# VH-VL binders against q5qx64, part 29

Target 1, 184 residues: q5qx64
Amino acid sequence: MESESHWLWLFNTESGKLSVKLSDTDVFDTPYKPSQLVNIHFNEQMMDIEDATTFQIVSETLEAYPADKMPCAPQNAALNATAWCRFGRPQMPQSWHFQKSDISEWPLERRLCELNSGFDQGLFLILDTDDEFATCLLLSEGMQLSAIKSLRQYHVIKVTLNRLLPATVDLALSAQSNWGQQLA
Short names: E, the ipSAE of ESMFold2; O, the ipSAE of OpenDDE; V2, 0.75 times the mean of E and O plus 0.25 times the DockQ between their complexes.

## First folded at step 15 (VH-VL; framework fv_lacutamab)

Design g2 (at its last look DockQ between E and O 0.75; V2 from the best seeds 0.00; counts 0 for: pae E 2.9 > 2)
Fold by ESMFold2, look of step 15:
Structure g2 (fold): chain C 184 residues (1-184), chain A 123 residues (1-123), chain B 107 residues (1-107)
Amino acid sequence: as target 1 above (184 residues)
Amino acid sequence: QIQLVQSGSELKKPGASVKVSCKASGYTFTDYYMQWVRQAPGQGLEWIGWINTKTGKPKYAEDFKGRFVFSLDTSVSTAYLQISSLKAEDTAVYFCARSGRWLFSGKYAMDYWGQGTTVTVSS
Amino acid sequence: DIQMTQSPSFLSASVGDRVTITCRASQDISRYLAWYQQKPGQPPKLLIYAASILQSGVPDRFSGSGSGTDYTLTISSLQAEDVAVYYCQQYYSTPLTFGGGTKVEIK
């Protein structure tokens, strides 16, 4: 893949597709519809330093986990996260899809979480959190939310903190460390 | 245009209380957390905590739980730090600072600071 | 808690010199790092956030780099107005913590 310094945002007004041109032959399509986006009045636009930094942080965050524990390529998640941070429309909370948890606050450094709809439990990247809400990007391939509704990979949903669950991959790493200390 | 203006310096005796104000202007007060930082004479910076200006929910560093209390008056875009049972070691300059609004990675960097309020505790 | 170790604590350089200040975190902070400049009698001023993004209005002779635990602030050509104490600060996790500061003076 080419250096981020040559990457371009592309927006096709006919198809409504937001994409990243990675090279002359490689274009990465985001799954977002125009109704989910803002500031898309362009054909081509260079990625800036903030975009590159977001891509690097997300890539590094996900690459820190064992590859067989991640349901997606870190670079694909990073491209979509960068796109949403730049062009995503502010969302209203949609917590009603998810079962409540017993948490009331969330550590800043925990960038992964899981949400449980009662139908599925999916792994998410947290794009933003405060003391009320988390904005979450789905990493899992898909997630059933109700009998008739699903959330697709890389789509974004906003929830109150009392819907967040610790990510299984984080619990496994913590348990691994705790067992090592306990037994060793 | 964005400004944080703090109340004037205070001279206090041990055991007294002090309330430092921080009045914000030039932006929507409830869109940004307010943070508090202190700097003892000749020393570095020490984070006291922050307050969510929308909800009023504070978070304190462990060493500051108890005697240090944050509060707000959103009608006048003002944050307050109250310190009870003052000790000589509380002598410092106290700063308020606004959290940034940079999604995804810059939200808690402090982009605008008040001028500082010197609190001196001596007998 | 994440400790931030800053070096050097004191630096004297000539106008025009390249100045480098380092900051080491006690654990990986994933580029959640800011740099501040503080002149005598003034509050700190944000220079850089996210390790490398220059705050609006800051001269481009300032730059930041690093990842993981090791971060650097560079002044490409020191100016007289750059005399100050410089602080790094992590905002990866609470409590937010600062380095001990680097005092920069002109010879």
Scores: ipSAE 0.502, ipTM 0.815, lowest interface PAE 2.9, mean pLDDT 89
Fold by OpenDDE, look of step 15:
Structure g2 (fold): chain C 184 residues (1-184), chain A 123 residues (1-123), chain B 107 residues (1-107)
Amino acid sequence: as target 1 above (184 residues)
Amino acid sequence: QIQLVQSGSELKKPGASVKVSCKASGYTFTDYYMQWVRQAPGQGLEWIGWINTKTGKPKYAEDFKGRFVFSLDTSVSTAYLQISSLKAEDTAVYFCARSGRWLFSGKYAMDYWGQGTTVTVSS
Amino acid sequence: DIQMTQSPSFLSASVGDRVTITCRASQDISRYLAWYQQKPGQPPKLLIYAASILQSGVPDRFSGSGSGTDYTLTISSLQAEDVAVYYCQQYYSTPLTFGGGTKVEIK
């Protein structure tokens, strides 16, 4: 999907939409509201090499998983992830929505996680993590947090590490790898 | 403008302790991890670990757990590496280095380095 | 742990030559790869991060490429001031690990 052409950030002040112009005929709209974004005081801006690289890394990361196990297209997730990395407003932790896990330390190499609200469990892409928090982008087609509250796909939420669960898809891949080694 | 300045060379005997300092300037100290890397004479680079300058939580490579201790004095934007029970094998140049911010672009790439501190352990 | 294997360990070339250094990771590191230059008596200097992003202030004759396990540092036109040891480093997972280094000299 990565093109030799320069992609452009587009922000429409009237509609409040942040978009990515991929070509003359292809524009991708992010679901993010102006209130969720910072540094959006532009109409058109070229993506820089960091944006492009972020997109590439995320795309490749997600493409490594079986398509039937992913709740979204890697390209869409990557574009939204890139958009958030560039323009996303820092989030306050909202850990109370989610059940606690036994995790106290999160491995760097795990870029996916799951969160359980008690009502639903969703797959997330980790955008950033430290020894306290993880900023996560929802990949699932929504997630119910309560009887009256739900997250939309690509929503970004910050949580404490003790809310993170290993992604089922990662566990499956690990199991396959181990099985292959045992058979060899 | 961004600068990491380390303490001077140290000559120690086996069994002694040494504390290397790394003073940061030109940026917000607590916004970046501080990495520690050493290089034995004529050898390559070896990662010791890092410390989160905001939380103070260290991460050590397995081979360095125990005798190597990271610490901070955020009031003076300084990171410290203490090595106890020094061995001859600890003879090396020790570097502090700043890491980046963003996970996907290079959060743990080391963009600024101290000048290095030579620690020589000799009987 | 992820092992980083650099090749060659030693390289001698002429000024103006195209120089290529390779780094292979023992597993996929998803472009979480940095290149450093270390001149004698100096600390390492970051050249490239995220496999292909040139660090600010670094001459554009340096470039990085690669994905998965295989990465390359290229100097399009070697200069006298480029004499140094070059290291790759992965930051995909802990522990962070460096390649063994490539010593670059001028003929």
Scores: ipSAE 0.878, ipTM 0.940, lowest interface PAE 0.6, mean pLDDT 94
ESMFold2 (binder alone), look of step 15: mean pLDDT 93; pTM 0.949

Design g3 (at its last look DockQ between E and O 0.76; V2 from the best seeds 0.78)
Fold by OpenDDE, look of step 15:
Structure g3 (fold): chain C 184 residues (1-184), chain A 123 residues (1-123), chain B 107 residues (1-107)
Amino acid sequence: as target 1 above (184 residues)
Amino acid sequence: QIQLVQSGSELKKPGASVKVSCKASGYTFTDYYMQWVRQAPGQGLEWIGWINTKTGKPKYAEDFKGRFVFSLDTSVSTAYLQISSLKAEDTAVYFCARSGYRWLFGKYAMDYWGQGTTVTVSS
Amino acid sequence: DIQMTQSPSFLSASVGDRVTITCRASQDISRYLAWYQQKPGQPPKLLIYAASILQSGVPDRFSGSGSGTDYTLTISSLQAEDVAVYYCQQYYSTPLTFGGGTKVEIK
């Protein structure tokens, strides 16, 4: 993959698509609608160092997990995450879709979480969090919220912290590390 | 334009209490966490903890739980550090520092610092 | 807790020299690393965050690199005003932890 420093944000006003030009022949389309975005008054814009760094961090974070345990390609998730961080419209909390967890404090190092709607459970990347809320990007291919409503992959949703669950993939990694120590 | 101004030097006896203030200006106080760091004479930097200026929720390093208490007065954009039951080993320069970049890479980097407050504990 | 190990503890170089300071974390900190400069009698000053992003107002002779556990602060051309103690800091997990510092002096 070419250096992120040469990547361009593309916004097509006719189609309403936000894309990332990775090369002359490679363009990545985000799934986000214009209504979900802010500051998109451009045709082409260079990706800045913060965006590039965001991409790197997210990519590396996701690549640390076994590929067979991840429901998406790290690069795609990272591009969408970067796009949202740059252009995503702040979301209102929609916690009521999800079951409450027993978590009162979220560990800083946990970048992944799961949410349970009672109909489905999905894996999310945390894009932002404070002591009250977390903004989460769906990594799973989809997630059913109700009998009639579902989220698509890379949908961003804001929830209260008490809805966050530890990611199964993180628990598995922790278990492996503990076993390794016991065997040593 | 962004500035953190801390209270003056303190000389205290063991067992006493001290309250250090950190007044912020030039930015929205509640949009950033306030970090506290200390530095003993000739030593390195040691993180004490942070406080969420919006919610007031503190986070302390384990070694500082109990005697160290963060507080806020948002009406005057001021953060406070109170140390009770002072010990000689508490002698240090105490810094407040702002942090609050993007979550994914920089939220807890400290971009602006107070000038420091020297707390000396001696009999 | 994550331990941050800086090397060297002391560095003496000439004006114009390329200076490199290394910071190693006890575990992967995923680029959640900052570099600070502290001059005598002053508070620390943020130089680099997210391992490689230069803080606004910091001279471009400073640069940061690294990933995983290993990080580097580089001064491409050391200046007299760069005499200071430099610290790395991880903010990957709590407690936030600093390296032991590197004292940089001019020969």
Scores: ipSAE 0.877, ipTM 0.940, lowest interface PAE 0.6, mean pLDDT 94
Fold by ESMFold2, look of step 15:
Structure g3 (fold): chain C 184 residues (1-184), chain A 123 residues (1-123), chain B 107 residues (1-107)
Amino acid sequence: as target 1 above (184 residues)
Amino acid sequence: QIQLVQSGSELKKPGASVKVSCKASGYTFTDYYMQWVRQAPGQGLEWIGWINTKTGKPKYAEDFKGRFVFSLDTSVSTAYLQISSLKAEDTAVYFCARSGYRWLFGKYAMDYWGQGTTVTVSS
Amino acid sequence: DIQMTQSPSFLSASVGDRVTITCRASQDISRYLAWYQQKPGQPPKLLIYAASILQSGVPDRFSGSGSGTDYTLTISSLQAEDVAVYYCQQYYSTPLTFGGGTKVEIK
């Protein structure tokens, strides 16, 4: 966590870009536009322990999966998730882009899901759930939502729970484990 | 100032029922889940469950399903725990507590607690 | 259900001592862990959430660490007012579960 406490939030008022300064020579740019952000009253601001903790939790969640099963580097997802948790503007639900499922409840420990637009099916990190909605961050490298609209990697969308699908990576690991047990 | 004020202590006989209230003030009641925790004399903490104050949907720990019922009166920012068919082992202090954080990594930590309501069940 | 095991169950130390309380989960809880302090006759008070984030108004001598199954609450310099029972609690999955508690006393 010491390395995260040396990281700085940067906001360039001319370009509108929110970034993380990782070192004197390394800057990580988030993809978020100013219209998607709130609570930015700085050009430069220290990350705090809350930010470092968010980064660690997301990194460790994604690192538990084989690298060839993840569509992104866990650290990149973690930096963007941390930025969204700190500065992301509250979202209205946008469930109409996605096909419905029969799911009415979602297990608390399931931190990944998939959404299906009918054009694409993308892998998402769940940042929040309640009885009605999930707030999801896209891990896949872009996702077509309609003939003319796409969702870009690391962008956040809020949906009703009946749009959530189990993540394929979770189903594959469970099925492989069950197969091993059946053969023993 | 955020406060959770619970109803007073109760003395009950086995088989009776009790309804504990938890009145919230200083925040928007329906923005935060309410949780219930009990503590038997000289014992640790035991999670009973939570209720979504916006939807009224409860979730109970398995051992508490049936006799323990959560309810709300959002017009007075109050959550209730009702326990029916009281048993001697229900003797405990019952706490309400607010779930406070926005994101999952902190959401179900309990940031504000009521003072507790002692329920004593004896013949 | 995730079982939380605290150790020690009882701890006696002098004012100024560094105190360490450990909490082990029966499975990986991914830092979804809170620490509470309960003084006699009072409700629990949240000290730490997400394993390491200090709740507002909690003194800096309290800190939390750990990941996976193993978590630690540290009091860097024990004070007389820190006499209490300390509980860990996981919120990785339902049911939410608490450790058995650690009673801290002054020698």
Scores: ipSAE 0.682, ipTM 0.866, lowest interface PAE 1.6, mean pLDDT 91
ESMFold2 (binder alone), look of step 15: mean pLDDT 93; pTM 0.954

Design g4 (at its last look DockQ between E and O 0.74; V2 from the best seeds 0.00; counts 0 for: pae E 3.9 > 2)
Fold by OpenDDE, look of step 15:
Structure g4 (fold): chain C 184 residues (1-184), chain A 122 residues (1-122), chain B 107 residues (1-107)
Amino acid sequence: as target 1 above (184 residues)
Amino acid sequence: QIQLVQSGSELKKPGASVKVSCKASGYTFTDYYMQWVRQAPGQGLEWIGWINTKTGKPKYAEDFKGRFVFSLDTSVSTAYLQISSLKAEDTAVYFCARSGYRWFGKWAMDYWGQGTTVTVSS
Amino acid sequence: DIQMTQSPSFLSASVGDRVTITCRASQDISRYLAWYQQKPGQPPKLLIYAASILQSGVPDRFSGSGSGTDYTLTISSLQAEDVAVYYCQQYYSTPLTFGGGTKVEIK
């Protein structure tokens, strides 16, 4: 894979696609529509160091989990996350789709969460959090919100913190760590 | 252009209270968190906590809960740190610092006040 | 809490020298690491965030690297004006914690 410093943002005005040119022969297409994006008035733009760093952080974060426990490839998720961080339009909260949790405060170190719609439960990457809201990127291969509505993979949604659930994969890792300490 | 200007030095007796101000300018005050850090004489930096300037919700380090209170006056883009029941150990320079730049740098402190020296002496 | 260990605590070098300061976190902090410079009588100044991104206005002789638990601040060519105490800081989790600092002096 070519260095992130040489990657290019591509926006095709005809197709409305935002893509990342990784090499001369490798182009990654994001699933985001023009209506979901801002500052896309370009055909070609170099990724900057912040984009590259975002990609690295997200990639490393996701690669820390067992591959068989992740519903997506870390690279794909990282590219989409980076794209959203750079071009994503701020979202209005849509918390009503999800069941309430007992969470009132979300730890910074938890970069993954789950949301339950009552129809389905999905794994999300947290792109941003504050005292009230979390912006989450769907990592699962879709998520049913209702009988007639579903989210596609890498969809970004903003919800109140009281909808967040700890990610199952994080709980498992914590359990393993504690067990190891008890055995030591 | 971006500036954080803190109130002047304070000399207090043990048991007294002090309120340090931090006035921000050059940016939208409510778009960034305000951090508080102190530095005892000849010592390193110690994080006290932060306050969400939009919501007013504070986060304190465990050692600072109780006597340390963050507050805001958004009308004048000012953050405050109040310390009650001052102790000699509270003698330090207190800094306010802005943070909130992007996801991966949200809690890095990119602009600092000049610091406020608080001396607690009998 | 995450402990940040800086080394060395004191460093004396000549102008033009390459200087390296290390910071080790007690756990993986995933590049949520900042470096600060504090000159005598001044507040800290942000040099680097996200482990390797140079803050605007900071000379390019400063650079940061690292991942996981180990991070490095490098001054490629030490200048007289670089005399200061340098701190690393993690913002991976609360409480935010600083390293103990590295005092850099000129021989």
Scores: ipSAE 0.872, ipTM 0.939, lowest interface PAE 0.6, mean pLDDT 94
Fold by ESMFold2, look of step 15:
Structure g4 (fold): chain C 184 residues (1-184), chain A 122 residues (1-122), chain B 107 residues (1-107)
Amino acid sequence: as target 1 above (184 residues)
Amino acid sequence: QIQLVQSGSELKKPGASVKVSCKASGYTFTDYYMQWVRQAPGQGLEWIGWINTKTGKPKYAEDFKGRFVFSLDTSVSTAYLQISSLKAEDTAVYFCARSGYRWFGKWAMDYWGQGTTVTVSS
Amino acid sequence: DIQMTQSPSFLSASVGDRVTITCRASQDISRYLAWYQQKPGQPPKLLIYAASILQSGVPDRFSGSGSGTDYTLTISSLQAEDVAVYYCQQYYSTPLTFGGGTKVEIK
């Protein structure tokens, strides 16, 4: 559940594959193509404290939800989020894939959102926000963006705030609390 | 090196206005939010709000909406706090501080100005 | 609003002592917690962010820990230069809020 001080970033310079060595026998491959990553000049590098903190925060955030309401293992999402925060190339906005909303502000504490392409609606982890944009990592298992384009799980897209929707899992948790009080 | 240099102390009468400046140097001004925090005499720290230096869009704590206005002059890397209709209870040291975007774990106020003392008395 | 409660409000210790300051949030803040040091006549200085990450240039005798609602700042061996008021601050949600402070003095 928690990162160890001896987890290693692995980068294969021939294939361009970024991975995490979790143990002598356990290696986690990230799905990112070399064009999505900054220049990586090492074959092997120890994770630092900031990497471990990112992993811990994402893991704990997602583990707060019932497992049957999440489309992913929290640890897999946390490893990919950590990899992207460390090595992901800055993204240009791709808001045109998604339908607009009336939202112009997004609460600081809200870590999940949904986006609607008109073909599909996916659950995302918010990695970064400002007053204009959110950088979002797909938690759902794939998401169709158009007739010919899809977004793969754990891939990252940047959108203007007026594309964000409240996550259904957050609305359901709020309704559960209210429902429990009405039954009493 | 990174520095935030604020304007000098102010002595004001109730009902007047004041404008505190915060000049940044040693980094790209529009890459960081500017935060405003005050400290009344003998008291702790109180968050007033922030301004996005790239867009100029402010966010205020509820108790500070109205009389407190943030603004920018990006051509000179300077943020401003204007307080209108000054009250005695506005007497405090006012700090500017920069923070990063909400990138997991990096939203803390890492560099602070020296503070500007605003005294409001009859 | 998230209330941050620090304890103790005042602490007197000898050089070399281990000092522990606690900070409790009124709700889970998911490690979005910073510690600041404010020496007399100076602005606050960031010591620790994300509950446990040491800011660059801060001596390693300072450390932070905690999760959920309960957080601690530890000074492993108090030095004369550590005389200050220490504040915790949550940045989980707006409004950003600070603890009431802990004044640390040398006996």
Scores: ipSAE 0.359, ipTM 0.759, lowest interface PAE 3.9, mean pLDDT 89
ESMFold2 (binder alone), look of step 15: mean pLDDT 92; pTM 0.950

Design g5 (at its last look DockQ between E and O 0.81; V2 from the best seeds 0.76)
Fold by OpenDDE, look of step 15:
Structure g5 (fold): chain C 184 residues (1-184), chain A 122 residues (1-122), chain B 107 residues (1-107)
Amino acid sequence: as target 1 above (184 residues)
Amino acid sequence: QIQLVQSGSELKKPGASVKVSCKASGYTFTDYYMQWVRQAPGQGLEWIGWINTKTGKPKYAEDFKGRFVFSLDTSVSTAYLQISSLKAEDTAVYFCARSGYRWFGKYAMDYWGQGTTVTVSS
Amino acid sequence: DIQMTQSPSFLSASVGDRVTITCRASQDISRYLAWYQQKPGQPPKLLIYAASILETGVPDRFSGSGSGTDYTLTISSLQAEDVAVYYCQQYYKTPLTFGGGTKVEIK
């Protein structure tokens, strides 16, 4: 892969596709529709240092987890996350799809969460959070919200904090760390 | 254009209370956290906590829970730090600073008040 | 709590010199690291955030690098106006914590 500094945002007005040109021969397509995006009035735009940094942070965050425990490739998730951070339209909360948790506050360092719809449970990357809401990007291949509605991978949804669950992968890592300390 | 203006220096006796104000201008007050940091004479920076200017929810460092209280007056874009039962160890310059909500962006403090000196002496 | 260790505590260099300040976190902070400059009698000024992003208006002689636990602030060509105390700060998790500071002086 070429340096992030040479990556280009591509928006095709005919197809409505937002893509990232990684090289002359490598283009990554995001799944986002024009209606989900803002500030897309361009054909080509150079990725800036903030985008590149976002990509690096997300990539490194996801790469810290065992590959077999992640439902997606870190690079793909990072590219989509970066795309959303740059062009994603602010979302209205849709908390009603998900079961309530016992969470009253979310630790700043937790970048992953799970949401349970009662039909399914999915792994999400938290893109943004405050004391009320979290904007989450679906990392799982899909998630059923109801009998007739499902989310596709990399779908972004905003929910109240009381819907967030700790990610199973985080709990597992914490358990391993504690065990290691007890054995030392 | 963006400014944080803090109240003037304070001289207090031990056991007294002080309330420092931080008035924001040049931006939407409720779109950013207000951070509080202090610096004792000749010492480094110490984080006290933050307050969500939209919800009013504060977060305190453990050492500052109890005597330190954040509050807001959003109508005048002002944040307050109240310190009760002042001690000599509380002598410091107190700063307010703005930070954003975005994870990948600025929880960094991009704009600072000029600082308020609080001196506690008998 | 995450401990931030800066080195050196004091640095004296000549105008035009390359200056490097190091900050080590007690754990991985995933580039959630900021650098501040504080001149005497002034509040801190943000220089770098997200480990390597230069804040608007900051001279490009300042740069930040690093990942994981180790981070560096570099001044490519030290200027007289750069005399100050520099602090690193992590905002990976609460409580937010600062390094001990590095005092930079001109010879």
Scores: ipSAE 0.812, ipTM 0.924, lowest interface PAE 0.7, mean pLDDT 94
Fold by ESMFold2, look of step 15:
Structure g5 (fold): chain C 184 residues (1-184), chain A 122 residues (1-122), chain B 107 residues (1-107)
Amino acid sequence: as target 1 above (184 residues)
Amino acid sequence: QIQLVQSGSELKKPGASVKVSCKASGYTFTDYYMQWVRQAPGQGLEWIGWINTKTGKPKYAEDFKGRFVFSLDTSVSTAYLQISSLKAEDTAVYFCARSGYRWFGKYAMDYWGQGTTVTVSS
Amino acid sequence: DIQMTQSPSFLSASVGDRVTITCRASQDISRYLAWYQQKPGQPPKLLIYAASILETGVPDRFSGSGSGTDYTLTISSLQAEDVAVYYCQQYYKTPLTFGGGTKVEIK
């Protein structure tokens, strides 16, 4: 509870770097380039209750999975998700990097997905979805999108719903539960 | 100032239809979903569904598929709920409510219409 | 479907009392929870969303807390104008569902 209540957003106006001051000696750098962020008019600013709530929701969502199934620390993903939700610039869809699926609707409660570029398949946190698009934050360490492009961990991409795949971690957990019933 | 103004109360016979309007003002209509909720006399709140005001695509609760139809006229920032083949159990106050905070508040309903009472009786 | 169980169904309290209303979800709803106040003859009014975020213009005597399946609305010092029915609502999963309501009266 105390951890995020005293955290500060730091913004270097010359470099355009966005960070979180977690303590006097601990600063967390976000990976976002200035072109990906809205205009930021402060050098330091306290996180507000909406920031803290975003952090808690993302942390708790990812902590519900076994640690060996997550390619990242939940807290690191939560800090970057919070930064993007607060300061990320609206994204245009970039669906062309990804292979299509049969999906035309996505359940609200399914917060993880996978995308397949044909080169790699990565695990993503869904930050937002509607009946057309999903905004996805990469949890995997990196993902090749094409011969010349890669997506770095925690970077955000927007895609049409028909690019989403069920996360393997969710399918494995469902199969495990069903297997337990079949043995009875 | 954000406001949702609904059409007036209706007294209907079983088998008739009704169309409730919900006119929005004070915000960009297509930036927020419109939700529909009903409240039968002396009862709690029941979600009917929502409509994406940008795409016109509706989502209905299972019990409301069929006779309940959402529609929009974005040129006048108005959402509609049409109920056909009215039954006595459709007697309720019908509310429109907007939703669409970003991210974690997206489907919370922050502004509500005043309600439209639909009474179905012989 | 996610069932929202709200308790108590009614309560009476004196002006100045601390009032607590609970809401239990049948499964984890990850803080995707809103609280509404409905005064007699009025539509519902949003008090709190995301379990704990106070809507603009709502008095700070209202607060929300909870995570997972268990959520609480607290009125730190009940006022006469707080006579209403209070509803919780999850928006984690469709269909969106409400608690049965808590009617709050002044003794």
Scores: ipSAE 0.669, ipTM 0.866, lowest interface PAE 1.8, mean pLDDT 90
ESMFold2 (binder alone), look of step 15: mean pLDDT 93; pTM 0.953

